# Ledger of designs, part 32: VH-VL binders against Alsin (ALS2)

Target 1, 196 residues: Alsin (ALS2), of Homo sapiens (Human) (q96q42r690to885)
Amino acid sequence: GYIASLHELATTERRFYSKLSDIKSQILRPLLSLENLGTTTTVQLLQEVASRFSKLCYLIGQHGASLSSFLHGVKEARSLVILKHSSLFLDSYTEYCTSITNFLVMGGFQLLAKPAIDFLNKNQELLQDLSEVNDENTQLMEILNTLFFLPIRRLHNYAKVLLKLATCFEVASPEYQKLQDSSSCYECLALHLGRK
Short names: E, the ipSAE of ESMFold2; O, the ipSAE of OpenDDE; V2, 0.75 times the mean of E and O plus 0.25 times the DockQ between their complexes.

## First folded at step 15 (VH-VL; framework fv_diridavumab)

Design u7 (from j7 with heavy chain Y32W, light chain E31N R55K; at its last look DockQ between E and O 0.78; V2 from the best seeds 0.65)
Fold by ESMFold2, look of step 15:
Structure u7 (fold): chain C 196 residues (1-196), chain A 119 residues (1-119), chain B 111 residues (1-111)
Amino acid sequence: as target 1 above (196 residues)
Amino acid sequence: EVQLVESGAEVKKPGSSVKVSCKASGGTFRDWAISWVRQAPGQGPEWMGGIIPIFGSAKYAPKFQGRVTITADDFAGTVYMELSSLRSEDTAMYYCARESYWGDYFDYWGKGTTVTVSS
Amino acid sequence: QSVLTQPPSVSAAPGQKVTISCSGSSSNIGNKYVSWYQQLPGTAPKLLIYDNKRKPSGIPDRFSGSKSGTSATLGITGLQTGDEANYYCGTWDSSLSAGYVFGGGTKLTVL
């Protein structure tokens, strides 16, 4: 039911945060510490990706902590931050996905300088593990693509969990409408961003 | 350019409390990680704690855990810091600062507000 | 309970170079990224260096940062009178009380 779905949201948010945190600390921060990453334009686009990724990572980490507190207190659905402040969540995901799309359209990881490419190749096993790609035949650039588009998968998961929560309320209730509307917003955004 | 604005300077008696506010100039930024940092005359900065308005849960440096309360208006994005049981040692400049999402450092600072504790 | 130790003051003539040290422990500098802040007289601190050595846009090349073990160093070459300020290191500390800590500061005098 309701409590089980809340625990599902909390547990999966903490797991997603752990993955984003590992990507940031083990891949993005070391990569951006390299002296030569590429042309000024390519580096600026990558820095924007990292900036938006870091904001999303921080938001998700704080959301996970907030859900832990929520589960120990009053559990009104309307008080869930992902519902109450959904526009900020949707905007953060949109800003991130726009940044990675802009980077990739302009040449992406393929245009990075040799030291950056060497770093990524050296860490290919870690990248594969983080991306959850099991096929050893997968190319580095596809692994990177899968990895940096994981947040779109999370939007689908939000939509699913919000629908599960909605089924715990009467269809005519304000709670049902809010949960269903928010679920639709997350799913619609996921589909829109996935087509890029 | 983003500007953080603290409330005006305060003069307080020992044993009283002070409540200062922080808001972004020309708008509200309720998903910002806002910290309070104080600096006594001739000393280095001292982190007191912080909050993100939309989450409402504050984190405190242990030195201040029992005396400071940090709260926020989650839609307006205004952050408040209340320091109780004031002593002369609490005389300082109090800054609000934005904590960077990239790392644990402060990339935007208010101009600060003075709290003076004297008889 | 962490302590970041900086020399209280350093000085040098215009055009010369200076270094400012910041000494910490494994609970902070040893495993965390270091930032440096410049505080000009009568102003709020301003971010100068992050991630040990990286600079925000607009910070001149004559400022540099480095980290080795549990120590960090801010380097300033080509000193100008406008560089007179207090300089603070800062970092995350993961000891008993996780949180942000600043050094006590170093007053740079250009004379």
Scores: ipSAE 0.629, ipTM 0.828, lowest interface PAE 1.4, mean pLDDT 88
Fold by OpenDDE, look of step 15:
Structure u7 (fold): chain C 196 residues (1-196), chain A 119 residues (1-119), chain B 111 residues (1-111)
Amino acid sequence: as target 1 above (196 residues)
Amino acid sequence: EVQLVESGAEVKKPGSSVKVSCKASGGTFRDWAISWVRQAPGQGPEWMGGIIPIFGSAKYAPKFQGRVTITADDFAGTVYMELSSLRSEDTAMYYCARESYWGDYFDYWGKGTTVTVSS
Amino acid sequence: QSVLTQPPSVSAAPGQKVTISCSGSSSNIGNKYVSWYQQLPGTAPKLLIYDNKRKPSGIPDRFSGSKSGTSATLGITGLQTGDEANYYCGTWDSSLSAGYVFGGGTKLTVL
């Protein structure tokens, strides 16, 4: 149902925020606090990734919080933030994925200096937990790739939940059309970014 | 470049209200976190509260809870701070500042709005 | 009376080094990143240091930040006349409904 789907969105958004927040606080911020990270170019690219990641994390966190309030008030579909401000969300996710892709294309984490690599190795177990990689034989770089592409998965989730919400309205209704269109946008973006 | 432009100086009587505006430009305003920080003469800055326009919810420092209202007009790219039941001790420079996405700090500040409360 | 405690004033001659301390508690400096702000006379605060020790673009290397336990320190080497200002530490405090808190400020005088 409609309310159930909204609760699902809220719950999963909070969980996702928690994960991203942990990544930011336990991995990215400590990593960037190291004195020697690598070449200027590598560091700059990483900083861009971190900046976009942080923005995304912030957006998702606030969204989660707003959904809690949403559930306690008038639950108009048109007022749903991911629907009303879909362009903002799509842009934020796009910018982040662009930054991480650029970073990886240029060599990614492999180009980091030894202290940074050591730090990541030291925290490999945590990285595996955060990325939900269960295979113990997975290489560090693969774990990192999985971890930093987690946001794409969330885009798929947005598309799914919006579609679920759409089914709660008449097909000819404006709500149905808007929700379906928005769902398609999120899915399309997820697919596009997933190809990179 | 990010810019925060605040409204002009205000002179108010005790018991009245003041509403200060902060116009933001140089980026995507809607997802910015804008805070209000005041500074009394000879004192340090004091955080009052903040808002993120797209979410509409503001948070306030306990000290100002119930007396301050922070709102946003996303079309105008403007955040407002209204302080009611003004007292002489509310005389201060009022700054709007943007909270960074990265961390727990304010990276851009307005030039401030002087609010003077006097009988 | 501020949540974060700073010395009210410090002074040194040009070219010298100064340090400004910021003392807090476990609910703020102890578990949050500290930022420093420079406020020149008649101007708004300016971000000087964030995340305990990181510098925004345009901030000279002679400025440094550190954190240990529930205390933070701002260091300024090669002191210049233009450094004369008030300096404030700041961070979020989890005990105050996630409110931001500032130090009382330190006035730096260049002799």
Scores: ipSAE 0.591, ipTM 0.872, lowest interface PAE 1.0, mean pLDDT 93
ESMFold2 (binder alone), look of step 15: mean pLDDT 89; pTM 0.918

## First folded at step 16 (VH-VL; framework fv_diridavumab)

Design v1 (from u2 with light chain K32N; at its last look DockQ between E and O 0.82; V2 from the best seeds 0.72)
Fold by OpenDDE, look of step 16:
Structure v1 (fold): chain C 196 residues (1-196), chain A 119 residues (1-119), chain B 111 residues (1-111)
Amino acid sequence: as target 1 above (196 residues)
Amino acid sequence: EVQLVESGAEVKKPGSSVKVSCKASGGTFREYAISWVRQAPGQGPEWMGGIIPIFGSAKYAPKFQGRVTITADDFAGTVYMELSSLRSEDTAMYYCARESYWGDYFDYWGKGTTVTVSS
Amino acid sequence: QSVLTQPPSVSAAPGQKVTISCSGSSSNIGNNYVSWYQQLPGTAPKLLIYDNKRRPSGIPDRFSGSKSGTSATLGITGLQTGDEANYYCGTWDSSLSAGYVFGGGTKLTVL
């Protein structure tokens, strides 16, 4: 039902935030604090990725908190933040993906391999836990790459939840149409970004 | 360039209320946390609270809880701070500041609005 | 009175180095990143240092920050007359319902 779907959204959002928060605080931020990370350009690109990641993390955290309040108040679908402010969310994800893509295209991961190897080795277990990669043979840089793209996966979840919510309304209702349209936007973006 | 533009100076009587506005120029900052920080003459800055316009939920420092109300018009890109039951001790420069997503700091500040409370 | 403790004033001649300390506790500086703000006379605070030691764009490298335990330090080398200002440290405090706290400020006088 409607309430159940909202609870699912809230619960999964909080879990997602927790993971992103850990990545930000224990991986990205310390990584940026390393000396001799590479060229100025590489560092700037990484900083941009980290900045955009932090923004997403922050938004997702606040969204999770707001959903808790939403569940205790008036539960109008049109007031759901991911719906009402879908453009802001979509833009934030797009910007983040752009930064990752730029970093990748410029060989950022290759350039980070050497200067960050000690850090990554020290945090191997954490990287594996956060990425849910259990294969010991997986290179740490690959795990890091996986973590960088982790936020993009959430877009599919938003699309799914919005569709579930849509099914709770009459097909002819404005709520149904808005939820479906928004779901399509999230899914479209997810597909687009997933191809990169 | 990111700028925070605050409303004009205020002179208020004790017991009254003051409402200061902060508007972002050079773009909309609906997704950014905006905090209010005041500074009494000869004193250091003091964080009062903050809000993220798109979420509408505000956080307050315990010292001001119940006396300060922070609101936002997310479409207008404006944040408001209302302080009630004004006292002489509330005389200060009131700044709005943007909280950065990366780190624990304020990266942009308004020029401040002077609020004077006098009988 | 301030949660974070700073020396009230420091002074040095042009070209010299000064350090400003900021002392806190585990709930603030110990667990959070420290920022420094410069406030010139008659102006709003300006971000000088963030994340303990990082400089925003436009801040010269003669400004530095460090953190150890529950204390932070701002360093200024090559002191200039234009550096005369109040300097404040700041951070979040988990014991204050996640409120932001500032130091009492340090007045830097260039002799």
Scores: ipSAE 0.755, ipTM 0.909, lowest interface PAE 0.8, mean pLDDT 93
Fold by ESMFold2, look of step 16:
Structure v1 (fold): chain C 196 residues (1-196), chain A 119 residues (1-119), chain B 111 residues (1-111)
Amino acid sequence: as target 1 above (196 residues)
Amino acid sequence: EVQLVESGAEVKKPGSSVKVSCKASGGTFREYAISWVRQAPGQGPEWMGGIIPIFGSAKYAPKFQGRVTITADDFAGTVYMELSSLRSEDTAMYYCARESYWGDYFDYWGKGTTVTVSS
Amino acid sequence: QSVLTQPPSVSAAPGQKVTISCSGSSSNIGNNYVSWYQQLPGTAPKLLIYDNKRRPSGIPDRFSGSKSGTSATLGITGLQTGDEANYYCGTWDSSLSAGYVFGGGTKLTVL
């Protein structure tokens, strides 16, 4: 029921945070510490991706921590941060998707300078592991694409768990309406962003 | 452009309390960790604690645990710090500072506000 | 007392180079990123270096940072009279009662 769905949200949020945190610490921070990443335009686009990724990583980590505390309290649905402040979450995912789309449309990782490409090639097994692609023949650029679309796929999970929470309330209740409306917002955004 | 502003200077007697506020404009604020950092004359800065307004849970440095209360208005993003049982050693400049999402550092600082504790 | 140890003062003439050290432990500098802050007299601290060695926009490349083990170093070349300030290292401490810690500060005098 309701408690089980809250635990699902908390557990999956912590797991997702761990993945994003590893990508940031093992790939993004070392990559951005290199002296030569490419042209000014390419570097600016990559820096924007990293900035928006880091915002998501931070928000998801704090949300996971807050859910642990939430589970020990009164647990009123309207107090859930993902509902109460949904516009911040939705905007953060939109900003990230815009940043990765802009970067990839302009040529993406293929346009990075040799030191950056060498870093990525040197770390190909780590990238494979982080992306959870299980086909050893997958090209580096496809691995990178899969890796950086991981945050966008989380939106479907939010929509599903919010709908599960909604079914724990009477259909005419304010709780049901808010949860269902929010679930629809996350699902609509996920479909919109996934088609880019 | 982010701008952090603390409330005005305070002169207090020993044993009383002080409550200082921090407001921001020019960017997103309520989803950032906002910390209070104090600096006594001639000394280095000292982190007191912080809060993320939308999550509402404060963290405190061990030295200040039990004397400091940090709260926030989660939609306005205003952050408050209350320090109780004031002593002369609490005379300092008090800053609010914003933590960057990228790392564990403070990228924006307010101008600070003085709290003077004297009889 | 300061968790992070800095020399209390350094001095040099305009145009010269100085370095400022910051010593900590494995629970802070050893396992966390180091930042440096500049504080001009009568002003708030200002971020100078983050992620051990990266500069925010507007900080000239004559300011540099490095980290080795449990120690960090701020370097300033081409010293100018406007660099006269207090300098503080800072980092998170991941010990049981974790929080952000600053060094005691180093006063830079430009003679």
Scores: ipSAE 0.613, ipTM 0.826, lowest interface PAE 1.6, mean pLDDT 88
ESMFold2 (binder alone), look of step 16: mean pLDDT 90; pTM 0.928

Design v2 (from t1 with light chain K32N; at its last look DockQ between E and O 0.04; V2 from the best seeds 0.00; counts 0 for: pae O 2.5 > 2, placed apart)
Fold by ESMFold2, look of step 16:
Structure v2 (fold): chain C 196 residues (1-196), chain A 119 residues (1-119), chain B 111 residues (1-111)
Amino acid sequence: as target 1 above (196 residues)
Amino acid sequence: EVQLVESGAEVKKPGSSVKVSCKASGGTFREYAISWVRQAPGQGPEWMGGIIPIFGSAKYAPKFQGRVTITADDFAGTVYMELSSLRSEDTAMYYCARESYWEDYFDYWGKGTTVTVSS
Amino acid sequence: QSVLTQPPSVSAAPGQKVTISCSGSSSNIGNNYVSWYQQLPGTAPKLLIYDNKRRPSGIPDRFSGSKSGTSATLGITGLQTGDEANYYCGTWDSSLSAGYVFGGGTKLTVL
């Protein structure tokens, strides 16, 4: 039902936050603290990726916390932040995916300087664990690409949960229309960004 | 370019309350944590608390818990801070400041507004 | 007495180098990232250094930051008269339920 779907959204949001937070703290911040990362252009592109990743991580963490509070109060669907401010979430995911795409088309992780490559190789087991890659033979660069594209699948999960919530309302109701429209926006974006 | 603007200076009597506003322009702020920081003459800054407007929940420094209320109107683009039970020691410059998404520093500061408590 | 301890003042002639220290504990500087703020007379604080040592765009490379253990240091080389200001360190303090703390400030005088 309605309440069960809200709990699903809250629980999965906090789990996703935990993964993004680990990537930020254990990979991104240590990597960016190195003295020599590469050319100025490559470093600037990586810094943009990190900035947009951090924005997503922050928003998702705060959203998860707000859902916990939401579940203990009045639970009106129109007050859900992912509905009320859906354009902000959609834009944040788009900005992140643009940043990682720009970095990769310009050469990506292969253009980082030796100290950065050494850091990534030293942490390959951690990267594989965080990325959910099953094949231990996967090359470092593929692990990194998989890791930094993990956020795209979250959009699909939002669409799925929003549709579940919609089924709890009459098709003619304002609640159904807003939930259905939002679900469609998240799914459409997920498909568009997944082509990259 | 993000710009933060506090409401005008206030003169208050001891025991009253003050409500100061902060508005952002030239960028997005509704998804950022917006904090209130005060600075008494000749002293260092002091963090009071903050809020993320789209989520509506506020966080307070322990020293100000119970005396300060921080709210936001995300449609109007305004954050408010209300400090109650004013004393002469509350005379200070009050700033709003925007927290970075890295969550460990304030990247933009308003110009500040003076609250004077006459005694 | 602030949670983060800074010297009350430092001074030097134009062209010289100064350092400003910030001493804290494991609950703040030890386990969190340090930032530095410059406050020119009559103005709001301005971010000078973040993430212990990084400079935002527009901050010249003669400003530097470092952190060791529970202490942080701001360095300024090629001192100019326009650098006269108060300087504050800042960081989160885990013992204060994620509260932010600032140093008491260091007044830099350029002779």
Scores: ipSAE 0.553, ipTM 0.811, lowest interface PAE 2.1, mean pLDDT 88
Fold by OpenDDE, look of step 16:
Formats: sequence, structure tokens, C-alpha cells
Structure v2 (fold): chain C 196 residues (1-196), chain A 119 residues (1-119), chain B 111 residues (1-111)
Amino acid sequence: as target 1 above (196 residues)
Amino acid sequence: EVQLVESGAEVKKPGSSVKVSCKASGGTFREYAISWVRQAPGQGPEWMGGIIPIFGSAKYAPKFQGRVTITADDFAGTVYMELSSLRSEDTAMYYCARESYWEDYFDYWGKGTTVTVSS
Amino acid sequence: QSVLTQPPSVSAAPGQKVTISCSGSSSNIGNNYVSWYQQLPGTAPKLLIYDNKRRPSGIPDRFSGSKSGTSATLGITGLQTGDEANYYCGTWDSSLSAGYVFGGGTKLTVL
């Protein structure tokens, strides 16, 4: 039902925020502090990724908080933040993905391979936990890559939950149409960014 | 108590630009959006645009698109509004107002900055 | 020219009740929460009502708000001389030209 779907969104958003926060504090920050990361340009690209990641993390955190408030209040479905402020979410995710793509294209992961090897080995368990990768044969750099793209997966979840919410309204209702349209936007973006 | 402190009154010539600042006192902009709202003499308020400082993303009313620039300095806790190509019709009181990211209202307002455009 | 339509003026004697209407469209009042602002002479607007009917801290219960369809209403009971001001409704517009929109304002005169 409607309330159940909202609770699910709130719960999963909180967990997602927690994970992103851990990635930021325990992975990205230490990576940025490593020596011999290469050229100034490459380091700047990584810094941009970190910056965009941090902003996205903040957004997700605020969204989680808003959902909690939403559940305790009596507000209409159209007041949901992911619906009302969809442009902010879509833009934030797009900007983040762009930064990652630029980092990748410029050989960022190759850059990190050597200087980050000790760090990655030391934090192998953490990387596996955060990425939910259980295969021991997976290269640590691949796991790191997975973490960098982790936020993109959440877009699919947004699309799904919005569809669930839509089913709670009459097809002819404006709420139904708005939820469906928004869901499509999130799904479209997820597909587009997932191909990069 | 949260207060929004705006820069002083401005007198400008037509065709020039004006930049007004808004600084939060007793709080930060971190969890809020800052909007600029102007009010011409004898008229109602008019929303110009807003910014979420932490993201640096600004949104503008169509009427002012291309002529207004809203920026933020998080370190300074200050938001700026620059209006270019000033006209006599731009003579108004300019308010900065705080909006929650997720709400449809402005809960705190600055005292306003008078901008006068005259030859 | 305002997106939201308000009566230009209302008046009543002290102690009486007044209502101020605000009419919009589906893209604004119909889809979004309405706020009301009180503006005393020579001062900045002050938030009076938000989320259609909620009062911020410090606003007396004499002030009430409601919304139905594409219209909103501000109610003031027990009118006081200090209530003489301009009142504006406002809300977000979800149209392509999305932005916050205000009503033209209503001047309340206490007789």
C-alpha cells in the first residue's frame, strides 16, 4: 500500500545515506590524501568526483530526513521531495556521473592502481562490505569502481517506488499521471547513466 | 534567532548592474534555499529566483532569465543577487528570503534593500 | 497581472471576521501548498500561514487558512487594529515556467 511504500522508501534511503557516508569518509577521503596520485589535472578530476559525491550524499541525507517528516505529517503525495524536486535529484546525479565518467576516461582508475594498492589491500573487507561483492576473485579496483557507481543504482529504486505509489491512485487522477511521469524520468536517467 | 542581513541601498543608472548580498546571522544557509523576491512600490512581491548554496544550483523566474545571476559563498555564508541591464522598472525593494529545501514557503525575510534606478 | 488573484481590498470593524480569497489554477494552488504572508506598512512580508492551514509559532489562532481545488482562503477572526496590512497568498507553480508566484495582495482596513 501507499504507507508501506513510503516506509520502504524512507528506510532504504536512510540505509543508502549511511552507506554513502561511509564511502565518503572511509574510502574517498583517504584516497584523496594519498601521495603520488599523478598530475595535477588527474587529482583535480578525483577531487571533483569527491565533491560531487559529497553533495549527492548530502542531498540523499536531507531526502531521508524529509521522508521521516513526511511520514509523521499529513501531506499529499505530490509533496514528496523526489517528485516535487525531481530536477534537483536528476541534475545532481547527472553531474556526479559526469564527473566519474571524466575521471574514468582520463585514466583515473589506472592512476589509483599503484598508489592506492596498499590502502585497498588494507581495506579489502570494508570494500567488499560496502559493495556487497562476495567474490574473492574480484579485483579491488573493480570493487572501487562499483562503489563509485553505486549511487546510480538508487535511481532505479526511485523509479520503482514511484510506480508503486502510482498504483495507489486512480489512473485518471493527476497524482497517478505525475507519479508515472516522474518514474519514467528517473528510469530514463538511470538507463542513460548506466550505459556509461 | 535567524536573521537575514542584506547589503545597503543602491542607486543606479539605467543600463548598469547591481549586486545585492544577503548574509545569515544566527544560522547558516546549509539546509535552506535562499530566494530573492522584489517588490515595486505599490505592488506585490515578485519571485526572482533562488539558490541552494551547498549545491550552487540556481533557479530563475523566466522573466529574469539571462539578466539575473544568483550565487553563493558558503564559506562566507552569503548569497548574492546580481541584476544587469537595469531599467527604471527595476526600482524596487529587494528581499532575500529563506526557504526550506522541501517546503513551499519563506519563513525568514531580510529587511530588504532598496534599489533605485534613475537617470 | 498576478498569477494568483486576490480581492484588492477588504474591510471590517474590530472584533469582526474577514476572509480573503486567493484564486489560481491547477498548476499552482491545485498542485501545491499555499502560504499566506502579512505585510505591515514599511516592513517585510511575514509568514502567516503555510501548508494551506498551518500556523507558524507566534501566529495567533485568529488566523486560519484553507484550500479547496484551485482556491485558497485566509480567515481572520476577532479583527484587531493591528491586523491592518497587506496580505499576500503564494505558492509554487509547477508549469513549464516554474517558480514561486504571489497574489496581487489584499489591503485589509480595520474600520
Scores: ipSAE 0.190, ipTM 0.712, lowest interface PAE 2.5, mean pLDDT 90
ESMFold2 (binder alone), look of step 16: mean pLDDT 89; pTM 0.921

Design v3 (from u2 with heavy chain Y32W, light chain R55K; at its last look DockQ between E and O 0.75; V2 from the best seeds 0.70)
Fold by ESMFold2, look of step 16:
Structure v3 (fold): chain C 196 residues (1-196), chain A 119 residues (1-119), chain B 111 residues (1-111)
Amino acid sequence: as target 1 above (196 residues)
Amino acid sequence: EVQLVESGAEVKKPGSSVKVSCKASGGTFREWAISWVRQAPGQGPEWMGGIIPIFGSAKYAPKFQGRVTITADDFAGTVYMELSSLRSEDTAMYYCARESYWGDYFDYWGKGTTVTVSS
Amino acid sequence: QSVLTQPPSVSAAPGQKVTISCSGSSSNIGNKYVSWYQQLPGTAPKLLIYDNKRKPSGIPDRFSGSKSGTSATLGITGLQTGDEANYYCGTWDSSLSAGYVFGGGTKLTVL
């Protein structure tokens, strides 16, 4: 029911944050600390990816912490930050997806300078573990694509859990309408971003 | 460009309280981690605490725990700092500053506002 | 004293190089990223260096940062009179819930 769905949201949000935090700390920060990453344009695009990834990681981490506090309190659906401030979440995901898409369209990771490529190759097992790709024969580029598009999958999860929460209320209630509308927004965004 | 603007300068007597506000121009402020940092004349900066408006829970440096209150209006994104039981030693420039999403540093600073505590 | 220790002042002539040190501990500089801030007279601090050595857009290449062990260093080459300012290191400190800490500052005088 309602409580179970709230615990699902909290648990999965903290797990997703842990994943993003590891990607940031073990891949993005070391990568961007290298002195030679590539051309000015390629570096600027990668820096934009890192900036938007960091904002998303930050938002999700704070959301996970707020859900822990939420579960100890009143637990009113309208007080859920993902619902109350949904536009900020949706915008953060959109900005991130735009940044990674722009980077990849312009050639992506394969246009990085040799020190950056060497770093990524040296860390291929870590990248594979973080992306949860099980096929040992998967190429580095595919691993990176899977890894950096993980956030789109999360949007679908939000839509699903918000719909579960909605079904715990009467259809005529304000709670139902708000949860249903938000679930639809997250699902619509997930489908739109998945086409890119 | 991001700019942070504190409320105007204050002159206060010892034992009173002061409340200053911080707003951002040109952007969405509600999800920013906003800190208050003070700097007494001739001294280095001192972090007091911070808040993220949409999440509402403030964090405080141990030195200020119990004497400072940081709050926010989550839709307006305005952040407030109230310091109680003022002493002459609280005379300082008070800044609001944004903590970067990337790391542990402050990438945007307000102009600061002076709080003077004197008889 | 400050958790982070800096020399109170340094001076050098225009065109010369200067370094400013920042000493901390394992609870801060030793395990955390270091930032540097420039404060020109009468102004707010401005971020100069983050992640030990990286620069925000618009910061000249003549500014550099480094970290070794529990110490960090800000380097400035080609000194200009406009560099005359106070410089602060900053980092997160995990000891006893201390939070973010700044050094006491170093006043740079350009002769």
Scores: ipSAE 0.632, ipTM 0.830, lowest interface PAE 1.2, mean pLDDT 88
Fold by OpenDDE, look of step 16:
Structure v3 (fold): chain C 196 residues (1-196), chain A 119 residues (1-119), chain B 111 residues (1-111)
Amino acid sequence: as target 1 above (196 residues)
Amino acid sequence: EVQLVESGAEVKKPGSSVKVSCKASGGTFREWAISWVRQAPGQGPEWMGGIIPIFGSAKYAPKFQGRVTITADDFAGTVYMELSSLRSEDTAMYYCARESYWGDYFDYWGKGTTVTVSS
Amino acid sequence: QSVLTQPPSVSAAPGQKVTISCSGSSSNIGNKYVSWYQQLPGTAPKLLIYDNKRKPSGIPDRFSGSKSGTSATLGITGLQTGDEANYYCGTWDSSLSAGYVFGGGTKLTVL
């Protein structure tokens, strides 16, 4: 039902935030603190990725918190932040993806490989845990890449939960249409970004 | 460029309330976390609380809980801080500042608004 | 009474090096990143150092930050008259309902 779907959204959002927070605090921030990380350009690109990642992490964290409050108050679907402010969320994800793409296109991962290898080796277990990659043969840079693209997967989840919520309303209702439209936007973005 | 512009100086009587505004520009205001930090004469800064307009939820320092209200008008790109039951010790410079998404710091500050509480 | 402890004042001649300490606890400096702010007379605080040792653009290399345990240190080399200001350390404190805390400040006088 409606409430159950909201609880699912809240629970999964908090879990997602927890993971992003760990990535931010234990991988990205320490990584940026490394000496001789690379050229100025590489470092700047990584900083941009990290900045955008941090923004997403922040927004997702706050969203999770707000959902808890939402569940204790008037539960108007139109008041859901991911619906009401869908454009802002979508833009943030787009910006983040753009930064990752730029980093990737510029050979950021290749350039990062050498200077970050000791750090990555020291944090191998953490990287594997966060990425849920259990194959010991997977290169650490590949795992890092997986982590960088992890936020994009959440867009599919938003689309799914919004559709679930939509089914709780009459098809002819404004709520139904808004939820469906928003779901489509999240899904479209997910597909678009997933192809990169 | 990010800018935070605060409202003008205030002179208030004890027991009254003051409402200071902070207008943000140079980006997507709705997504910013804006905090209020005050500084009494000769003292260090003191964090009061903060808000993220997009979520509408504010957090407060325990010291000011129940006496301070932070709100936002996302259309106007403005954050407000209202402090009630004013006391002489509330005389201070009141700054709005933006919390960085990345770190545990404030990267942009307003110029501050002087609030004087006197009989 | 500030949660973070700083020396009230430090002084040195131009060209000299000064250090400003910031002492906290496990609930703040011990597990959070420390920032430093410079406040020139009659102005708002300005971010000087963040994430313990990182500098925003425009901050000279003669400014440095470090953290060890529950203490942080701001270093200023090649002291200039323009460095005369109040310096504050700051960080989040998990024991204060995740509130931000500042040091009491250090007045730097250039002799």
Scores: ipSAE 0.720, ipTM 0.897, lowest interface PAE 0.8, mean pLDDT 93
ESMFold2 (binder alone), look of step 16: mean pLDDT 89; pTM 0.921

